# VHH binders against Citrate synthase (ctsA): the designs that were tried, part 5

Target 1, 373 residues: Citrate synthase (ctsA), of Heyndrickxia coagulans (Weizmannia coagulans) (p27660)
Amino acid sequence: MVNTNQFIPGLEGVIASETKISFLDTVNSEIVIKGYDLLALSKTKGYLDIVHLLLEGTIPNEAEKQHLEETLKQEYDVPDEIIQVLSLLPKTAHPMDALRTGVSVLASFDTELLNREHSTNLKRAYQLLGKIPNIVANSYHILHSEEPVQPLQDLSYSANFLYMITGKKPTELEEKIFDRSLVLYSEHELPNSTFTARVIASTLSDLYGALTGAVASLKGHLHGGANEAVMEMLQDAQTVEGFKHLLHDKLSKKEKIMGFGHRVYMKKMDPRAAMMKEALKELSAVNGDDLLLQMCEAGEQIMREEKGLFPNLDYYAAPVYWKLGIPIPLYTPIFFSSRTVGLCAHVMEQHENNRIFRPRVLYTGARNLRVED

## First folded at step 21 (VHH)

Design s5 (from r7 with G35S D61N)
Fold by OpenDDE, fold request of step 25:
Structure s5 (fold): chain B 373 residues (1-373), chain A 121 residues (1-121)
Amino acid sequence: as target 1 above (373 residues)
Amino acid sequence: EVQLVESGGGLVQAGGSLRLSCAASGFTFSTNAVSWYRQAPGKQRVVVASITSGGYTYYSNSVKGRFTISRDNAKNTVYLQMNSLKPEDTAVYYCATRYTTWSPGYEFDSWGQGTQVTVSS
């Protein structure tokens, strides 16, 4: 009998879902997705390979990958109404809010919104994978009074996404690194946003609603906002010594240092972070500026020595994105975009084997209050 | 004012060698990376080699094993030793530097005027 009487704050360690999608194997240090180690895949496979694996259940061959890419390319365009809605937002709005709104609005254009069949949801997933990069990129442009950027059909999925952000066709290296980042962000078992999506989906609400909720979840600085925070810290510090000082100061004040620590990776650096660190090294070598690398390495050392904490993915993803010319407010939206495929997979699985989430509470409020006559 | 001045270019026969220099002034050289670019006629400017402030180097595939980038911080100079030159190496060679970390992207802050390298067959 499952002891259901114990309050577990944050549901830490609680098994909340049965899934065939993803598993964090802390014993073997693997991120399992559909039976494969994501880290192993990330060495040779791209984001579209992961998309196919998560949605279709298999690693694609070249023909399948091409077909997938063509399918996604057909979905790059967003309704004009999306652009109009984004244009109505205050210029001070954060792109995550814009993304939340954009994803929400997409639901209104789905003529089969009540159809939760696998094939229909799969189609929606591809639509979202095609459109969300557009919404992410153009939300930033619109909020900055820039003209929306149109997708380029001749670029790869990842290259187009980066292009839409920066307005520049990426180099092969930039494309490769950016694509790798998408792979690494694609799926991670049951983080808050994924759980949120499943919770919403468990009411048999639509995929758009689930993703909208996931956006709201990921917006939180304790979840998706860490990459932005890391880059802001680096900017504030300006130098290696400055960063050392900044970290020591924060530690002395018992402030949380963003970009460090993970509930799963407690003994060593997140392997994904290590991969992004290598990417940072590559980019630093190409453009010659290794200051961010030096700063990050110094920070890594300090946190290891002082707190026994290790970098997470966001810690090294942040400076990589900076090097790629990506504005800081888009770091989290890009994270969401990458996670779209995993979220869709989870929602689809939830719809196919659904049980509504309905937890109880430890009530600590008032009792036996009476209205006086 | 930041200045980069390339020198050492010229005409050389295939298989020959040249050593380019990039003299930098107007900024803290030791903390900045420097890159060599080249632009052949009718082609886009492309990266040849880069060296970080820490001494890490990058080479394009076309020049790996033949070219060596180095820096002398005391002289505020970056060098490009070009060996085993080929006709396809013919281009104007530019040095560039990025002295600000706090602008996103790969944009260089300053370029030299370039030096012509011509490799005859």
Scores: ipSAE 0.386, ipTM 0.696, lowest interface PAE 1.1, mean pLDDT 93
Fold by ESMFold2, fold request of step 25:
Structure s5 (fold): chain B 373 residues (1-373), chain A 121 residues (1-121)
Amino acid sequence: as target 1 above (373 residues)
Amino acid sequence: EVQLVESGGGLVQAGGSLRLSCAASGFTFSTNAVSWYRQAPGKQRVVVASITSGGYTYYSNSVKGRFTISRDNAKNTVYLQMNSLKPEDTAVYYCATRYTTWSPGYEFDSWGQGTQVTVSS
């Protein structure tokens, strides 16, 4: 429809897709999910409500929620072959590498792989939503020579996911907090991983391939892992004074400090971060240890005073995940698991109104060289 | 050696009140957060209430509005005031605190032996 010879490095500012799924509304300071403010959803709705909204188009009623939960429970188990394949990985593999492998293998078990009809892709999306938490949790256990933790039928989706990670049934508080984190991470317009998924889908490749590419994209240092980086800084610093020193040192070196700033919530704390800060307060009280809270509050003050920057979701989600018993290498895989519903929605939307992405280059190399005899 | 001792349990009729104490020896509460847990017969131990170093309080949904946690640092003791008791509150109640931040999850360094609370219908 529109041709341009303009070179736009990184596609910065290019509107690459039309979507009904989500956008970052910088004018009204909100993250819009299918017409709703994500913050409004996160106050009263759980992750499965978001799943239904993104995949089926509406917030579910009680019967629809019950049906969705039953559907997902049937998909929690993975084929034994997934466990076997993951067991062959070197124990030094990162869980994101294991996740990429596991998602890729799932395609081989789909007997309808060539069928891209909406109803078939929707079933795949539910399979991925059910199985990815298992792959995430149990790849970690396998890589650490631990027995896999099987899902339980009496646990909710989010409780089961956390249970598979920790081996312990979550408390009501832990389930609520973890579920909310999945809501808050569920969809964010067109990050590199979602764009990658749409690029792959635009060739009419399958949903598993698109998600495999999205995992690879999210693992990249410039895309994923901010919540891991926050927790690593806290762990390296060890104390409130250590963290203050670490932050001042990074500021003096003009290094980027993960966990601060957001495109939409520029002049105040990200309200998602505020929700996770309250969760951290609650968990710190229950766990009997508020050092991470004290460290994070000190860091919040330093960054506000030195740079006028405020916490984003990752800053407070990281210590919350630590308190929930989640090992740091799983923070990015959990982020991916939460984003799975958004990725599936985007791939389905791309398949249903498709145009292949075919960019060009600005050639700057040698020309007219002669082939040597 | 660190030791936490719960006391104040007993038998009480539904609708009644009881106050539990968690006293420490070999360890001094100051800014440490302290949590109360309970274990009903045949159930897992679950958190009931907590108080942070800054005085922030948390209560599980099942006890919110009925239980109040407080501390008295002069006596090195944390209290759980339990009002409007129900038969469902019957459990062994434990207090716990933690020394280390740098293990993931809910790992307490010290637990008390527990005190029995029995609420008759």
Scores: ipSAE 0.218, ipTM 0.619, lowest interface PAE 3.3, mean pLDDT 89
Fold by ESMFold2, look of step 21:
Structure s5 (fold): chain B 373 residues (1-373), chain A 121 residues (1-121)
Amino acid sequence: as target 1 above (373 residues)
Amino acid sequence: EVQLVESGGGLVQAGGSLRLSCAASGFTFSTNAVSWYRQAPGKQRVVVASITSGGYTYYSNSVKGRFTISRDNAKNTVYLQMNSLKPEDTAVYYCATRYTTWSPGYEFDSWGQGTQVTVSS
């Protein structure tokens, strides 16, 4: 007899896991990563610092960071078989579908797949961190009948990722801005995709399977793609007045407008969005084109005045990615690439202190139907 | 075809002034962003000043307060007034333009051939 007082639709507010990884502190308005405030980390630390913190437990010293860079560089290349599999996909496939397929195929190359020990999972995590940027960037090129862009050994992790996407070595400014975006997207407690990854891991399934499920979850209309949606609105609107009109029209229809609101930063602009707004100002100054900045500032004002809502990270990250030369269909795949380290940390934590997720249902269907004798 | 021609460079003593011109053909500056870049010997091109399609001006920190970007629609020309010149300002100065916001990235669509500015101590 199931107690209906315990039915929590969508698991809203249910504390499903213990974790040392991250916490959304709504009381103190901060995102906590391994005990640190994410905003504080993002001001002085790069993505590989976050990788070491999440996977090894500490912010690296210089020797540890150099070793991590060398380890990841060994993993940049993708087996030719993965490129061949991606080449078979219809050219109409979305890069998230290609990413899902690529992550799944990687498991087939893991000769120790049945070993779930910490050290083996850690090695897998570094392999995934090295290879996923290649899969993300080059699946796009393959789907657009372009030649793959090979990784370079002399670029930093984030510069190399952006290079593979655009085919152009980034400037110091571009590298700094892109790297910061990866820090800001790296970990966020227990969104649907991370929960999905932990559910899969709880069966003692492998890290690749858990991440494959996380990609599938992120593709869902209610979960991923907010930064993509923001840039699509800007592109459709074309002008400051066009964007104002678009927003007023959506407000009159009571439609949800992507890029606004965050459960931690309810009464102010998401500080991560503020960092990306400053990045957009820098990029606009360099190329002398501030139209996207002006459009975004107008939208920010309208939403504040009409709804009391404030930009979240995705609102300003979207035009920043556009200025970095990133095509819109890669926005969600890049988000996943950044989140890979957080997902790996969560799967490893689940494997090392596991209880299988086995929920029940509230049965509301027919009873006592008879099978004919 | 879009063409940009810089002029007005030369040799000047430290503390002096020069005015650079960027003349355009094949399009108008009034609807597009225009930037001045400079490239010192052995260095990469770096932004100096920009004027947007909305009329806003931007200056790098190294030239703010000393340089002024402006335009003359009747002559289809953008100017860079350079005052209080320093030896560090020695470079080839290029103008560049971008035609559209709605292509990803921030690369300029067209560059001039450059004009040499040399500031002697």
Scores: ipSAE 0.278, ipTM 0.649, lowest interface PAE 2.9, mean pLDDT 89

Design s5 (from r7 with G35S D61N)
Fold by OpenDDE, fold request of step 25:
Structure s5 (fold): chain B 373 residues (1-373), chain A 121 residues (1-121)
Amino acid sequence: as target 1 above (373 residues)
Amino acid sequence: EVQLVESGGGLVQAGGSLRLSCAASGFTFSTNAVSWYRQAPGKQRVVVASITSGGYTYYSNSVKGRFTISRDNAKNTVYLQMNSLKPEDTAVYYCATRYTTWSPGYEFDSWGQGTQVTVSS
């Protein structure tokens, strides 16, 4: 039991929320999503299945899934004003900032913004799930002075998202791999961004505000961005030997190496990472070279031997996204997009069973200061 | 200059076999992967099989169990053994290679001219 009279830095170990949504079972090494192991789900279920599970409470049948997809397809379009606002951003802006702005602006178009009823929030969740991929993809295009890409209705949800990013219709393999990545990123108990969303929601603020705050949280290099960092490391290294050298150098300097370590899977590779590794193998064969795979495998070995650390999802997701033709700056925004459904579920749950978050402080500042005459 | 030259195509009856070859020159073959693509009339070009420099292989679902890709680095050649051929396998077959890892996506740097494979019923 946490002593509420004791300062707990970072709220480490503190139970902050009661939820039925997700649980990181470190004892059994499971990521629980609505009663299911996410790993088990990821083998046979797609992102829309997860969406239905998190928002409706059940794994959908085929008819329900089809209806969900049709519902989302109707929500792909974003107001022109969002495009205009994004176009006003400096070209040096990070896509996460653009995403933050885009999500924020969406609130202004909601005519029932103050309505927090379940049915209304659920509708908003589907709207956000439809629009956020568009904002993610087109924020990049806009920031790079490219024409925004329009969604394709004949593609699956995941295929369209990837298409909007790359401008190319994905292959079946690419679609499958990308969809799986969305599943694997979809929910993760109460990380900083989810907690932030709940904190904001606890004031009975709207869902858009909560997600806006979550974007801001995820932007932080201590939260999001590990996948970007991994890909940057690989680019810096250029070769297998270069990567070995780079890692040894970093280790000698006691620098943190991104892409390794996991809260649930501490003694072995994250199974999600393993799935992405297999995806990398497939894409490497199709793409025309396996240098990134070789580099990653070398890094994996070094980190295991030197630090006893294993790859997390970000480590192998990074080169997979590279192979898929996804720009590095969109890795984190895509991560957020995938997390949208979880965030919405948490915010909805918070609104339905709300207690305002109001912690206290250990005050270490000055007292009894007075203005001198 | 990078060159890829396909050979081994032809007319074969359903259930028959063909072996395609892709002879590569003008680059370090052993460090590059090679992929086979095919394009049927009126259809898009699609990947059939790939083999990396490290020996990893990929097959499209339509050819799994029937086609085998292999490479001979000493001869700078990639092979596609096609067994149990079907009329649906009729297409122009192309080999392709990439020279760089540091470009996102699936852009290939070099293509062969293709070889025609026709499977009769």
Scores: ipSAE 0.377, ipTM 0.686, lowest interface PAE 1.1, mean pLDDT 93
Fold by ESMFold2, fold request of step 25:
Order: C-alpha cells, then structure tokens, then sequence
Structure s5 (fold): chain B 373 residues (1-373), chain A 121 residues (1-121)
C-alpha cells in the first residue's frame, strides 16, 4: 500500500489525475483512447477521426468528419504578427523554442481568455490544431532564411502539414503514412508534458499557457527528442556495419540507446513500431533504397539479443520521417503537433473538474537557526 | 555523369512477354537501388517494381506475380521481366536510381529516357 506521507521522487507511479481520455493498460498490453484500443483505431482511422474522438467524444460519421475538416481549414493561417515575431528570432533558435514562442503569442489574439467554458475551450482547441502545423513548418523555414509555405485549399489536414514542411505536395502514400504517424503519437496518458499542461490548467490558467508549458517540458532532454536521436545515430553511422559498430560501442560503454523499450510493450516490439516498419518498407520501395531499413533491422536484432529490448514507435518513425523529407529538427515539433489534440482534451478535462496541484516537500535543510537582532 | 539507358520495349499482344533492361554508366548499381516506373498517356509516373541494394524486391499490386525484377551486377544492369501482359500495362517505362540515402526524402537522382511498351488487345 502507498503511504500518504511517502516521498516519491519524480512522482513515479503516483496516480495524479482521474481521466476518461486515455490509459496505459500494462496488464492487457493496450493503449486505450476514449475506450478504444489505439492499435485498432490506427488500422482504419485517420488523425481527424482521433481529433473528433478526443474532443467531441465519438468517432465521427461522414458528415461530422466533413464539418471538422472545414472547421480546421479555416484555422490553418496564422496572424501575420506570429510570422513577424518568429522572424525576429536569432537564426540559431531551437525549433522547439520557436514553437513555444508562437503558441504563447497566440494567446494575445484571444479576447476571451477568462472564459474557460467547454464550448470556448473547444473552439480554442480547433484553432490550435489548425495553426500549430503552420507555426512548426514555417518557423523552420524562417530560421533557415526560406520563404514561408502557405497551406493549400485542396490538401487534407495531414497533407497540408507535410506540404508546408517540404514545399512539395505529398503523394497519396506519403499522406497516408504521415497521417498514421500523427494518429500513433496523438495521446499517451500522462507523460511529463501532459502533466505539466494539467498542472498549469489546475490554476485555471488558459489553454495557450498550458500548451506553452507542455512545449517547454517536451523540449527537455529527458523527455522529448527520442526520434531525433534515433535518426542522428543512423546518420552518424552511415552504413549497416557502421550502425552495428555504433550500437556495440554504446553497449560496451553502457550508454543510453534511444528507440527501444516501452512501458506497455516490454516483451515484444511495440505494435506501433511495427506499423512504422511497414511504412518504411513501403517508402523504401518507391526508390528501392532500403539502407535505413537494413540498418534498423540490424539494430533491432542486436538490441534484442544483447539487452532483450525491442523497438518503440520512435525507432521506426525516425527513418520514416526522413523518407518523407522531414528535417530532423522538426521531429519533436511534429510530435507535439500530433499530441496537441490530447493536450487540449486534458486541459479541458482539468478545467471542467478541477483541483489545484499543491504538493509538499520533504524538508532536509537546516533548522533552528537564529535571526540576529 | 550518370546515364541510365532502357531497352527492350515494343509492341506485344495481350498475354505476351517482354524483357526490359536498364544499363548504367558512370554509376555502379550494386550498392544502390533501382526502380522501374511507368507513365501511361495522360497519367502520372507510378512505381512498378524496385530492387534494393540488399536484393529485396518490391512490386506494385497491379504487377505482382506477372513481373520480375532482377539485377546482374557484373553487367551493371537491371532487368524487368514482364509476363502475362495486359493492355493496362501500356506505358513508357523508366528506370531510376538514387545516389544517396543521406538527403531527406526519396527523390531520384537519375532517370533514363524511357522505353515504350504497347500491349494490344
């Protein structure tokens, strides 16, 4: 039994919130999203289906999906002031810092910030879902002295996002694969960034502030960037033999190796990783370049044999994003963009049944010091 | 710098066979993938088959079981054996290759000029 006076560093294992949104079921090896298995959703549903499920409570029918799509299309553009603020950033700015700044500035354009009613927060959630992809893609272009890429009327949500990043209209295959990655990243119970968002929301602060804090949390070296790290290892290694050498070297030095292990899927490959591995095969087939696939398969074998560890989603998502033309610095911002819907759902849930987070400390400092008169 | 030359196209009756070749100069196939694409009149260029540097083969659904891609590294040549041809296979067939994995994306670095395949009813 957990003692109510127990010091639990990092709150590891502490049940901090009640939620109807999602649950990591380690007993049944399932990620539950609003009562559904995420894997089952991922097989037949797209990102906008997940958006409707998380924000409206149901998987949409065709009319509801069409309405949602039109609502989001009206929100893709950002105020010119956002672009100007991002243009003032030093070119050395980190993409996550640019994202944080852009999300923070959006609050200044909301004249109803004190209104936390469900319908008003829902409207904000759709505005954020529409605008964050623009901020992510175009902050990168601005920081690299490139012209912003505007959304196109005839592209779907996911196709527009990828288009704004790469400057090229995606193929049907590219759109399908990118959309699936957004589904797979969309919600994951209570990671540090989601907890940060709920902590901020618990003060009755606004949705933009909560997401700004979530961006800051996700940038932290111990939380975000696993998919970036995976691709950086692959790029450093250059070849299958190079990657084998890199992994054996890290293992001999007991260094952390990103891309392996998951709380729910401890004894098998993360099924989300399996979906991205199949996507990598499909993309490799387009130009017949399977070097990244071969490298990843070699690494998978080494880690299974040496550590009993299996790929997580990030391990195979990284080379998929590379094949989609996505620059590495945008991997974490895209993860955040996908997670935006889950973050909004959590903040709305917190606002609608709130208790402020006020933890205590274990005091270990000096006592009984005297104040000199 | 790099040249890819397709050959082996022509006119064939439905149910017949053709063998396409893609020969490279200024570039060695053995370490890189080669793909065959086709472009029917008025349509976009689509992938038909690919053979990876590791020897794995991929086929589009429309040609699986009928087409076979292979390579002969000694001749620096990739082949596409096309059996049980259908009128829908009528297109210009191109081979393509990419020199580097280490640019984001999967755009091809080199294309051949194409070879016409026409399958009559």
Amino acid sequence: as target 1 above (373 residues)
Amino acid sequence: EVQLVESGGGLVQAGGSLRLSCAASGFTFSTNAVSWYRQAPGKQRVVVASITSGGYTYYSNSVKGRFTISRDNAKNTVYLQMNSLKPEDTAVYYCATRYTTWSPGYEFDSWGQGTQVTVSS
Scores: ipSAE 0.156, ipTM 0.603, lowest interface PAE 3.7, mean pLDDT 89
Fold by OpenDDE, fold request of step 25:
Structure s5 (fold): chain B 373 residues (1-373), chain A 121 residues (1-121)
Amino acid sequence: as target 1 above (373 residues)
Amino acid sequence: EVQLVESGGGLVQAGGSLRLSCAASGFTFSTNAVSWYRQAPGKQRVVVASITSGGYTYYSNSVKGRFTISRDNAKNTVYLQMNSLKPEDTAVYYCATRYTTWSPGYEFDSWGQGTQVTVSS
């Protein structure tokens, strides 16, 4: 048992929540999601399967999956007011900020906002899962003075999401890879954004508030923003040798290299990263353009040798998203969109078994100060 | 202007061989990957083989062991040696290249007009 009187920086190793949702088994290299290994699931199951598993507690059969997809399709539309609000944002705004705003605004349209019953939250979760991709995609379009893209009902959930981003119907390969990325980002125990969501939820605040806070958390480059940073580094480098130089330069300056390291995966490569690496290989093979792959592999080697660090999911997701035609500023919003289902599951669980989070501090400030007469 | 011109197609019997050529111009050939695609009637265009600037090769499963892609940078030409041809290999074969990495996506920048390959049973 952790001594409650001890300051634990970053809450490292602290058990903060009891959950049936997810567990990172670093010993066995598993991401446990409702009793299943997400990595194993990712090979055969899609994002909607994960959605059903996390929210309904079971892997869906085909009928259930179809019903789920139809349910979500009915929720694709967002109130016009969302578009209007997003249109008011300065064009320099980051899409994560737009997403934060969009999610926040949705709360105002919920006529049962204070209802935290399981069935109500579940319905709300599906609504969010339907609408957030729209907000993500169209936030970018709006911020770039483009017309919002309307969802296509004849596409799969993931295909539509990608379509709404790129304006082009994806190929089967693109859809598959994008969907896989959504699966891999869907849930990961109790990262900062999930913890934040639970903290907010613990006040019995609504699901929208919790997700809004989670967006803010995920925006940080130490959390969700790493994927953007990785792609920016690659763009700056332009070549394999350039990337080597860039990394060595950063290392010499004691700068953190984004896309490497993980609090949980300290001595091994994030298995999710490996999957995205394979996706990168597939996309590279299509046209033979493997420059990004070569760069990433070179970086991987350098970081292993120099720092003993391994790629995380963001490192290889970034060039994959690039090849999918996804704008860099949407990498993190897409991450959030994927994580929506996990966040909802955690918030729902928190609401059902709630204790308000209220930690204490190690006070290192001044004492006994008085106002002089 | 980037141009890709395919040649070498024709009619062959099953088990026969063809060598396709793709002549490239209008870009720095030696620094770019080139791919062969094919499109059969009523089917989607699919990748057959690719070769990077560094000489790394990719083959679709359907042609592995039978087809060989190579490049001659001095001639700005990519070749596809097709051996043990099957009727299923009948298609229009296209040469394609992506000479820019730093644009979002992975679509080819240029396509040739294609060359017909017909394999009779």
Scores: ipSAE 0.390, ipTM 0.688, lowest interface PAE 1.1, mean pLDDT 93

